# VHH binders against Uncharacterized protein MJ1408, part 25

Target 1, 350 residues: Uncharacterized protein MJ1408, of Methanocaldococcus jannaschii (q58803)
Amino acid sequence: MSREANPFKKMPTILMPDELMAKALRRGEKVANEMRQKELPWLLKARFVEEHKVRTIASVVADNLQKVIDKTPPVRKLPKFYQEMVEVLVGIDDFKKSMGAFKWASELVRKLGNEYARKIRKARTPQQAGKLRKEFVGRVKSILEQIHPEMAFVAVAREKLKDLPTFKDLPTVVIAGYPNVGKSTLLKKLTGADVEINSYPFTTKGINVGYIGEIQMVDTPGLLDRPLYERNDIELQAILALNYLANLILFIIDASEFCGYTIEEQINLLKEIKDLFKAPIVVAINKIDLVDEERVKEIEEKLKEVGIEEILKISADKDIGLDELKERLKKIAIKEFLKDKDAENKELEC
Short names: E, the ipSAE of ESMFold2; O, the ipSAE of ESMFold2 at other seeds; V2, 0.75 times the mean of E and O plus 0.25 times the DockQ between their complexes.

## First folded at step 10 (VHH; framework vhh_6qgx_2)

Design z1 (from w8 with T103K; at its last look DockQ between E and O 0.01; V2 from the best seeds 0.00; counts 0 for: pae E 15.1 > 2, placed apart)
Fold by ESMFold2 at other seeds, look of step 10:
Structure z1 (fold): chain B 350 residues (1-350), chain A 126 residues (1-126)
Amino acid sequence: as target 1 above (350 residues)
Amino acid sequence: QVQLVESGGGLVQAGGSLRLSCAASGFTFSRYDMAWFRRAPGKEREFVAAISWEGGKTFYTDSVKGRFTISRDHAKNTVSLQMNSLRPEDTAVYYCAASIGWKPNEYLHTSEYDYWGQGTRVTVSA
């Protein structure tokens, strides 16, 4: 059961200017001490020691900065969901500019390392060689301080992005409905025992991900289980990012109202989700074992009035209607997934 | 691939004005120091103006101070040279240049620039 990792988890820890400089200086001094053991004339030894110290410091700094670039996924090549999450959490333009700053600094430090190494080879005294190395170190410190804001930005961005949920590029069903309507029970029954909990912005409960074969099922506690009118624009944008994930919305109605919400309240939530998402909606009327058929029919009629065409009647606890639900979810989600893939290919051809 | 493309050159009468533009691509423009150089017929390439990436500090050769203004636009990735009160001795091919980082007080020297444009011709008639 292989799962793809969050593309941002590979990002290395981001060192601040003082930390990176300290690391480089420690490595440079180690190399310098090894070089001092050579039997060379005094000036040649001074040149040799300082030259290798400069080259080592330059390499440590430049390689560290380049490693961040190499281990950070290019945002525009990521699935659209991740692109939207980067925009919401950090800002794509600022993220790209910061990667550019790392690249600029890495290249400049390498250039300076080569230039100062050449100058040190021409030094006339050990004091000149040491002065040149100190000047080089000062310039590297200055370069790192120049990009300190971008280093700090990337460090914060890494912390925000490393905990993003992992989603496979598969037909995806997002489950919605008030708490206690049976979403978690249904998810477990449809997908089996193991459901992975993943973090998601603006909820402390995370999201639950499970699978029916090649169908990705996502339950969103704290996101799509309460009215959305209390959320600010940024929170709503994060919720709307689910549009790039969801091929189908499965909305669960508790026919018994034992969940604590009236059918009217549940339908009002359904309307909010219908307005926010472009994916088609399947409604499952759950807990039909606890109400008579007249009540279920009444709920079904109300759902048709608000434009819901796919309605299934189930009891997750009693295993009623689950096979039919599974088949409908699979057919619709795969159809919508393939339609979205065809649209994406058409856009790339333009 | 890094490209610097100059535009805006042409023929202008003495005392007139002209605005040169340099479009940059293939590198992180906001982190490079930028400059304009010129080559008059039969002469060596000489420094005209420079602008730093941080803070937008500007530098000018004495002969153009008060007449030329260098500026940069990070949104369009361009550097511009507004040339006012033009003189016949300003006739030259003007080159845009980019530096990954100047050594102190070395912005005047062509050796400090890593990328160069192909140039745009400016002719100032008497």
Scores: ipSAE 0.000, ipTM 0.299, lowest interface PAE 12.9, mean pLDDT 85
Fold by ESMFold2, look of step 10:
Structure z1 (fold): chain B 350 residues (1-350), chain A 126 residues (1-126)
Amino acid sequence: as target 1 above (350 residues)
Amino acid sequence: QVQLVESGGGLVQAGGSLRLSCAASGFTFSRYDMAWFRRAPGKEREFVAAISWEGGKTFYTDSVKGRFTISRDHAKNTVSLQMNSLRPEDTAVYYCAASIGWKPNEYLHTSEYDYWGQGTRVTVSA
């Protein structure tokens, strides 16, 4: 879709059992103070006060739990990128189990609230009414303690998921290459505007998202800028989730090697990315203003040897070759995006 | 389904006035403490004003005292913010918020609020 937000940003803060119970009790006392103002005989006032405390406590607890459910997206209906991130960071089955626990507790607290409110209406003494309310509170505490592991799980899950990047449902180009090859400069030149910085797992630098019209450009500092075999399994899975986002990979080579990596090292990283990602790859040979034409031809020949057919020669600093690169990226990314949408539609029909 | 819908934002000259409204639905409005928060460009969301569920206790951040008035209407399920003598520094997105119960003296903190509106933009030009 053309408008896509991180679906987990709407999740509320998850209260632990003691925090939620304390909140409910505070609201119950506010209601009790209001009810004490009623002009009622001693026993009727006690029943009225305790009944409204119970109904308020039940409502606060149940509504809080239900709010978490209502504000949490159904994982299986999310774009595949977010489904993969939930599985990698949290675990889809445990997440669904926890939502079930919230629903169970919410419904049970509501039912108990109604049950105890009826019993309190029949109380024969103020002592009995207060005892019933205390008994209700004890049962709510027990219910919350029973789901404490699920509440803690969802709290951790929320912290891991709330800062996932926001991606539009648009043709998407992911930029890769070693540090200092010119990725950020190129992104700025191609988009013409400041990029949006987003959090992403396993990088403190975040990711940069920019746009060329309807094309979403994603720079991934700290993700696709070092050998992938050095990453642990969880980090690699988070990086490979980009397969569900990328329609095209733009790999940047620094022809000058001033980035600190040899052409052979840069090509080795390219090979790893080529092996692990499904998207087609365009290679831009950057900084051609700093080397002679023979060196650029040598690099181009090495790229063709390893199977790269889309090669552009550019200088981001000197604005060389950027118009052709921009048009080539748009054409390929849109084509691949439409192919993915057609395949997705056929999958749903099956 | 709980819903808070703000309205009344817009562009005004410095020294002008605006009245923001927040329509509440999906919860027992009369039992919730209500507040307005704002987020200026490049800043965190900050407290502006709050009103207790009884409607008798109001609280304001120092920079708006005497200029802003919060009120609530239990019959219409609305909370309002009358903003007078507006300054460019009041430029922000204004959010309506509802709390089932504040901790003592913590009405200033966003963590005390259970429901939030989507916000209405206020721009005060010099």
Scores: ipSAE 0.000, ipTM 0.224, lowest interface PAE 15.1, mean pLDDT 85
ESMFold2 (binder alone), look of step 10: mean pLDDT 85; pTM 0.876

## First folded at step 11 (VHH; framework vhh_6qgx_2)

Design k1 (from v3 with W53G; at its last look DockQ between E and O 0.90; V2 from the best seeds 0.71)
Fold by ESMFold2 at other seeds, look of step 11:
Structure k1 (fold): chain B 350 residues (1-350), chain A 126 residues (1-126)
Amino acid sequence: as target 1 above (350 residues)
Amino acid sequence: QVQLVESGGGLVQAGGSLRLSCAASGFTFSRYEMAWFRRAPGKEREFVAAISGESGDTFYTDSVKGRFTISRDHAKNTVSLQMNSLRPEDTAVYYCAAEIGWTPDEYLHTSYYDYWGQGTRVTVSA
């Protein structure tokens, strides 16, 4: 129902210490030059110029750091899919620690700006005012260098997170099965439109997103189309993030085996996916027009033996069984979506 | 010493095209948001287009979308504005602007940018 964009697209550029200090000094000098134009007694002018320079430098630095915090979504309030992706790509605890460093530095710089501005107002000579401003600048430089590792960390994190896929907050079906079982053909026939391609970690093919009304259909080439033992632990965690997206898994079996994989190989992949995902699974036995009814019956019995309750018999090429499949997918996905929404609400309340 | 120098302005007929160029020097070009603003007589400078540093993300005011294209050449340290399907209301002095980094929603404002060129005049005749 709701339209959700990648929450990390709004993060500002993360300036490094020398970049931020240079910007602050430039703006401080601009303000100082404006203040030098005022007609004031010599000592009062020196105090006024240096005070405004300090306040400007403090605000430029502190505001820049605070804007990074303000424009970065609180990770723990994001949908769990994005929480898992932050953990896999960056590390939630390190990300949160780094945001804390930005907050600490912003508040300290603002506090020091006020402190030094008050000292400058009481300076007895122009030289004392200038020295106080130089001391303030030195302390700001030191604070920025102290958080330099966190600034660098957030800069890298921003680049990794900007390219995360955007998903609508809708009932979602994830399609799985070996290559050439008919997944892409089925997706296009069910959705009636071209699919959107999105990037996803650990696949160069991206993911394909389409819609049946308000049902979001996701095809994951390169992710759920081969045995998962071929993946390392980090890649597997990125695949498991789909648990927080998927309300239903649609697994496609090629009854004809023309895809190049035996029924037993296809069922073994199904078992792996069943073990990894919490969502219910619907199996579609595709290409039934190319095999005997008895072969389809055998496949159906094998599926029941492994615990599959929802089995549909289709031919994507011949448009057989697609209306029933579409309605079954909608019913289950909506039910599971609403069930997950209720669980999320209870978790938040507790 | 930071310098921004615009070129390419002139007189063009409505429906025509013009390419503005901004030569930049004195800073690390790839870290800077580069933008074009314009000022029609009696008006304040208004945002036209911007292009982010190494990402290359582009942003346009609604009235120029589909007609104007901003681009940058890192080898020459230049930013260009290709202006197609020109209209009389595009008549203005066009300014190149630069500032380090990108901040959402703030890049639209003249106060975001510390560096400015002197401007190049574009006149679109009916």
Scores: ipSAE 0.679, ipTM 0.897, lowest interface PAE 0.9, mean pLDDT 87
Fold by ESMFold2, look of step 11:
Structure k1 (fold): chain B 350 residues (1-350), chain A 126 residues (1-126)
Amino acid sequence: as target 1 above (350 residues)
Amino acid sequence: QVQLVESGGGLVQAGGSLRLSCAASGFTFSRYEMAWFRRAPGKEREFVAAISGESGDTFYTDSVKGRFTISRDHAKNTVSLQMNSLRPEDTAVYYCAAEIGWTPDEYLHTSYYDYWGQGTRVTVSA
């Protein structure tokens, strides 16, 4: 597996029973037409045409089902972020059960194809050969109908999983704070390049990814900008999955309160995020150009009272304090990233 | 009956542009991978571009990246190939192809597709 790619991108389209059967029948008839060009005695030609039709139908169906299995990563071998997202979005046990149904059906169709092909080779009339092929097709249709619920489940799962964001294996900073505190402006100023927008569950705005050298900066509009009591349980699980990515949280406070939230409301959100995440937190007091220094000092003291020691004072609009912020983010994120790598190595040894 | 009908071919000078269209009928358009292939004189059909029916993801052979754009219109049941900065080596009969679903690493092969149009000729003069 690659940390640079979403492991579910390789999953093929999941065909429904009628779609897969129609494809198999088209391919079977193509092969039958090719076999009809052979010069063979009447009965032998009928046997060969029907036999090859059966073998082709069986192969198309069984191979299609097997390709889904082969192109789907084993969930237990994925990075923990992706394991958690599979549990949240689809359910790991149901996903594994459905892969088992695909395997069962693929193996059964292949077995029946061989059995009916052998029966057709012994057919005493062309009509008997044709009847055996029709019986085989009926059996395949029944098998596909039996696993139709699992096929539908995997199709939905594929749609949810194929668009999961791809994160690089880099020191990662996750940005948090209420809307309009300056998160987007700050992200663009720190990274310099266009921010890449990626899909993420439970937000219609996606997830914004940018870089400061080898530091991955992530902003999650709609996820880390609302109080906990406004989150449903599934949404909270998606937020908690970010623990497997974040080496550092950057929380932005709007000193001016022009964002529409009081300092108390902003600090309350900070406390909720502090309780949810294992990563250390750096707080940036933004928009210091719009308030006097005594107000900034008051905010700083309140932050210290809740246990925040890494505090920066900035103005993203006026380019104040941004170089120091960059250096602090890089230093802390790299340090935490290396600690996480050491802990992962110890887990593997244990 | 399934039909794919290409249009928009013609003669154009090098550096020019041309837009090909493919009208599709007889199947659920959104479930199908649609592709363009081309056959130059004396050569085999080769992959040019593909677009996924459900996601809209696009794929291109290296020689046309940045010059050709594939797009589809689900309401009109058509797929288009906008061909810019044309070169004499782009001279070929262009074929529209379709197959249900998407299978990684298989969609660039002619054997993946059961449905084909009759082709439209594109000639790029020096």
Scores: ipSAE 0.604, ipTM 0.860, lowest interface PAE 1.3, mean pLDDT 87
ESMFold2 (binder alone), look of step 11: mean pLDDT 82; pTM 0.844

Design k2 (from v3 with E33W W53G; at its last look DockQ between E and O 0.73; V2 from the best seeds 0.63)
Fold by ESMFold2 at other seeds, look of step 11:
Structure k2 (fold): chain B 350 residues (1-350), chain A 126 residues (1-126)
Amino acid sequence: as target 1 above (350 residues)
Amino acid sequence: QVQLVESGGGLVQAGGSLRLSCAASGFTFSRYWMAWFRRAPGKEREFVAAISGESGDTFYTDSVKGRFTISRDHAKNTVSLQMNSLRPEDTAVYYCAAEIGWTPDEYLHTSYYDYWGQGTRVTVSA
């Protein structure tokens, strides 16, 4: 079984100007040593050696830069989740500008390689051939220094983007609620398998991914478990990127308040998450085994006051209501997923 | 200047264990991809294992998975290959290799690496 890969994991290491130049010079000297073994007249050998050195250096530099471009997915062709994450973490415009700089430099280095190779073929002395190769190397160093800021930018971008979570293209339910409301217990009961832990920006706990058949369940510890006023703008944008992943939000209420948060605090968090997301919300009132039915009814009434229509009553610990919850989640998530896929197809067709 | 020196080779009976070490100098360890290759008698060098300096991710050829473990020590600038459950077909000269950076799928090929150690001989007897 293969895990889907983050498309940015294929990005090669971004070499800095001195690193790339040193690599190119090593490879150029290796080729030069091979060419020196040829049985050629003194001047012709010097021309041959220097020409091949120049062509090798140009190829190593230009190919390295081009390979970064080739292995970096076009942002516009990515799923919207990844597009938004690129904007949040690095900035799409700066990322595109930097790819353009790599392309410009790669093409210019190839052009110069061809120009200097032709000049070297016409050199009248070995000293002139060597001088031309040194001039070429100097020009390449200058080009790399000119794009050094873009190289550094892409290196930082690669580090931020390569650790983005891997998600399957499946109907997706995102679980939210304060800590200790029973999210982890519920996820294990619904999915039945070990969850996969993935990195996500602004949480050290990562995110947990599990499955109910073809339904992808995502728990977000450290992300959707505290109020908005505790988030800066960048963190909020990273949370908003979940709109492109979530087909359905499952919000967990701890009816007992043993989680350490009052029902009012939990409903306030729910309201904030409701405002963040376009996806429909199902609320599960958990731990109903620890409170009486009147209390559960009071909670239901408060939820309806804030516009929640899908409410289920469960106890994850006691296996109460989980079958009904599971079937409801699947039906809604699949419906919303298919609607989103239809909308995406129409966008691409336009 | 980058320099790689292997050690730890020797003669061992089938089923035994050996630990190879590669002392590296002259480079920023985190920027370099480190690998072990081996050359059996009459054959070309083949990929055995690699470890990323950046992430510490490890990679193995199928025939050694579960038996060999590659590891690194940043403080000592060494890369080690713990070889367990050795078989006669593991007999080879083992080479440490290094190259700056990482490129998908190219790291499996000897041409990717500019820096090589001199090799250490491992002989696995019946």
Scores: ipSAE 0.602, ipTM 0.856, lowest interface PAE 1.3, mean pLDDT 87
Fold by ESMFold2, look of step 11:
Structure k2 (fold): chain B 350 residues (1-350), chain A 126 residues (1-126)
Amino acid sequence: as target 1 above (350 residues)
Amino acid sequence: QVQLVESGGGLVQAGGSLRLSCAASGFTFSRYWMAWFRRAPGKEREFVAAISGESGDTFYTDSVKGRFTISRDHAKNTVSLQMNSLRPEDTAVYYCAAEIGWTPDEYLHTSYYDYWGQGTRVTVSA
């Protein structure tokens, strides 16, 4: 159910070289002890024991590495939002290189296991069989040490990716605006229920998710509330990943300026959001109860000058204009969601 | 040397409770996946419950959900199984098991685990 929504939760623990080698040696010795119980001529017994030990060690190591590959989702087949999150948190190219190292090591260990098993069957003494098995073990240890950096990289990546937020496949509205413009109050008033908090890169406050019927409302404290020049490239990539979720942007302006930002500063942030996002924008002029009507009209005209056609006038605190806002958000978000679903279906049909 | 030692088994009437404990020594506790399995008379060992050393996440077979609780004490290197509302069909020898790491879909199988305790007998009378 919801556990299946994060494709990275299925990744197994990444064992380090010494941990994986120790596990393989334990399993190999268990098999060797079982084989020593058989009644066989001394040389044939030595060959049999060492061959099974080698094949077991090879299988344990190679299967472990292969299972990491098999249980890691192919990044390029994920929804674009998750592809961008992998790039931001980990780096897709480095992740792919590390998976390649696991594949190389798994295949090489299997090849060496077969080669050494064949050499052991030709051993002329028990001592020669034992030396060949020891040589094989040494080569496996060397291979694992060669990929140690990639194993460590994947272990860190697993920790970062298993906590990715999950979003429902629903029409989605992303809320933006400076701090203290009324975003949290408005979200609570529109959704009517406790808001779920999920982790998201570069915000210690997480993201807030709420619902108006089947409309998913997302507020991102700390991300869509400050100017572009204050963001580094990695933060910008995390913000841009929201393009793949958002069907509509709701930008909130504080008409009173009591938030601490002038109308011009708020409009400049709006312009930056408009340039970064592909989704249409609805602007809500909030706190209209604290200013006169002529000031609101002045703000409205400035918004039209920058190309905003969907403008609503509200007071979240006084419950003014919220029903109209809710209905407008639903209409636009559903329309854009269906448009995006049609485009995705055509891509899958190709 | 790695050792797992179970305790806390015994005879109890249906509806009663028991707490099993498993003391672990000889390894770094936090990297290990630990589990309880049981073997009823004439049956094979079956999975009961598991707990992750990395996250503390717990997993249960359906027949014990809501009645059994697995827990770990990192300071004491122990894992416990609190068994409430016991039924006669819970009668079995209970085994503690451990293995390094977690692999999805494999932790339910006895072959996943290299380390086993000797078992402790639980008998639930009607």
Scores: ipSAE 0.602, ipTM 0.866, lowest interface PAE 1.4, mean pLDDT 87
ESMFold2 (binder alone), look of step 11: mean pLDDT 82; pTM 0.844

Design k3 (from v3 with E33Y W53G; at its last look DockQ between E and O 0.89; V2 from the best seeds 0.68)
Fold by ESMFold2 at other seeds, look of step 11:
Structure k3 (fold): chain B 350 residues (1-350), chain A 126 residues (1-126)
Amino acid sequence: as target 1 above (350 residues)
Amino acid sequence: QVQLVESGGGLVQAGGSLRLSCAASGFTFSRYYMAWFRRAPGKEREFVAAISGESGDTFYTDSVKGRFTISRDHAKNTVSLQMNSLRPEDTAVYYCAAEIGWTPDEYLHTSYYDYWGQGTRVTVSA
């Protein structure tokens, strides 16, 4: 297994045209001052100084642009979760277009650096050498200004993408259900460890991550704990990206209704989630210690009517049914994870 | 003109504390990385700590983790290095450095930074 990191956390700062040009000119002048110390005839020294200044400026600019490309993997080769998040937050085609602009500019600046260095070697006077270097600098400034919109776009994209969650490449269970149905208590009981908090679009509460051995448990406060009809299309697309992570959905129902939602409301939320996600669903009827068995059977029958095959009866507070729940979650999540890995491997073989 | 001026160096007994300060002028912190390097007698400059102007994220060399704290003050345009539990091995000239932007792993190298202070001497006696 490998630990998957957010591929966008390592993107370098995107310098704007004036910032990058200023850095290049500083480095160029530093090299020029060093070259002026050489014992050379007047014209040869002028050529040498200006040539090295041009080569340094070209390298600083071209290498900076190329480093952005190198430290940003092609979007189409990323796991599909990250591909979807790039589309939702930024736009894949515009992102690819902007990376193309960086590549074009980097290659052109390097080409011009070589061309002007050759011209400077043939300069007849120090004044001609200086004029050629100034002309080169003007050409580089123009190229950077031409890609300024793409540089700005990538800077904004970096800001939006750098805080995306990092998930391990493990069988993953996503927990859903209304607030106060017992999700947090259950997560703590099942995992036993501190829950990691990760940011996610459209929630300030983040996503809580815990583990049962090699099973990654994800709780989604603010995402899958209220009716989805309240979401605009962009928000819904961010929620749908969870399809690329979830091998199994664990939906929690509060049998007692003390959470403040009726069983009908809870089942309606379940139906919305069932329609949106491809993963199989396990339903846990929680708080069975607070209701009689007739009520639990009634809820179970309603769940079967909506197509739920995997139903467990638990009390997180009283430690009832948790071992069976762990075993069922592990079995199903691992099975679905392996199916997804096989499908991905076949797709990559093309 | 970017200028960096260190202060706060001196003689300290082992186990003691010292706070270094770097006053920066000529730029706005949000776009710059600030770092502390040190040069022990007979050695090359080595990375000590860095802080991002964008995020405030901090980085430390292993030998100072838990003992040194780098911090920034945007209003005063200063970076500080709080050095606790000092050891004789910490004896060095400490330099403040700055450069625009952040690039992974490159911030550890002296060549990444164009701007340097003159250094402030720290001596830790047994």
Scores: ipSAE 0.612, ipTM 0.866, lowest interface PAE 1.3, mean pLDDT 87
Fold by ESMFold2, look of step 11:
Structure k3 (fold): chain B 350 residues (1-350), chain A 126 residues (1-126)
Amino acid sequence: as target 1 above (350 residues)
Amino acid sequence: QVQLVESGGGLVQAGGSLRLSCAASGFTFSRYYMAWFRRAPGKEREFVAAISGESGDTFYTDSVKGRFTISRDHAKNTVSLQMNSLRPEDTAVYYCAAEIGWTPDEYLHTSYYDYWGQGTRVTVSA
């Protein structure tokens, strides 16, 4: 079983200036205590102790800042879905600026550590060595305070990004339709019982992710199950990010209207989603076991009038039409996925 | 200043259970990761389990998954390790460890942690 993780879950905790400095000082003192046990002449021991304290403090601070950079995925190398979510939740330019500040501070602290270690090796008294170490520590504290806003920004960004859902780089079908049209039942039937629930912005229900072999199935309760005019701007942007994920939209219609929405209301939602997404749409007319065949045909004709060419008739509860639906979804999603991969490869070559 | 004190060790028959506790003082839990390590006779310390401060995310070495449960009590500043279905291979001195912040893949290593308890002995008879 794959444990593909959200690319931001590997981000370490972002320590604030006082926290990082305190950790560095603690480790510096630990090294100093170890060095005090060495058999050295008194002045040489004082120099040695202070030099190693400075080198340790510099390394702890600089390495911590560098690890944040190293363990944070470069935004431009992320799949476009995650790039859009970074822009929506955080702001890509501010994120890049903050990583630059971490790098600047890491490099400067390391440079100062080397400079002060060299000065301490030439100290004439233990008191001079200690004064140089204290001056170095003051300089490091100042550097950390200079980047405090960027450290705080990255800490907030980490909290927002670490809970983003994990999506595999696979042909992806996004499921849409009003509540109670049978989306959850269908998803379970198509993928099996092991549907993963993941957090997603602006829905308390999260998203449901399941698989049909190499096909990733995504249901977004609370996002694609209500009219878009009811959405604020940021919710709409999160929905638009799904354009980078979806190779195919599967829209579910409840032929019986027992879901509480008329066929006209369901088709109106379909039209909104069709206008919003660039991916092709397959419509599944569900619950055909609860209506007569003439009614299903009327619904099919209405769907054709609004430009839907791929229509399947199913009953998720009665296992009717599901094998054909699986094969149709697979064929279309793989075709669209490969088309998108070809376009992405051409973009990268530029 | 910071102190970690383990308790709850003892002798137990294979298949039995023990609950270890680690009392922590001198810091606030919300920014710290707490871990259990163990050292079998003649072996080096090895990672057993960890738990994050406020989030409560837990991590386990494979050999204890499903048998051991790590938990926190914020009010008492304690971390517990519930050890079920014990095996003779679980015989070891168990150590509590703590460090500010979390870094992936580094929390498994003893060098990541500056704060350590003195250990509590667990013996599992055949």
Scores: ipSAE 0.614, ipTM 0.862, lowest interface PAE 1.2, mean pLDDT 87
ESMFold2 (binder alone), look of step 11: mean pLDDT 81; pTM 0.837

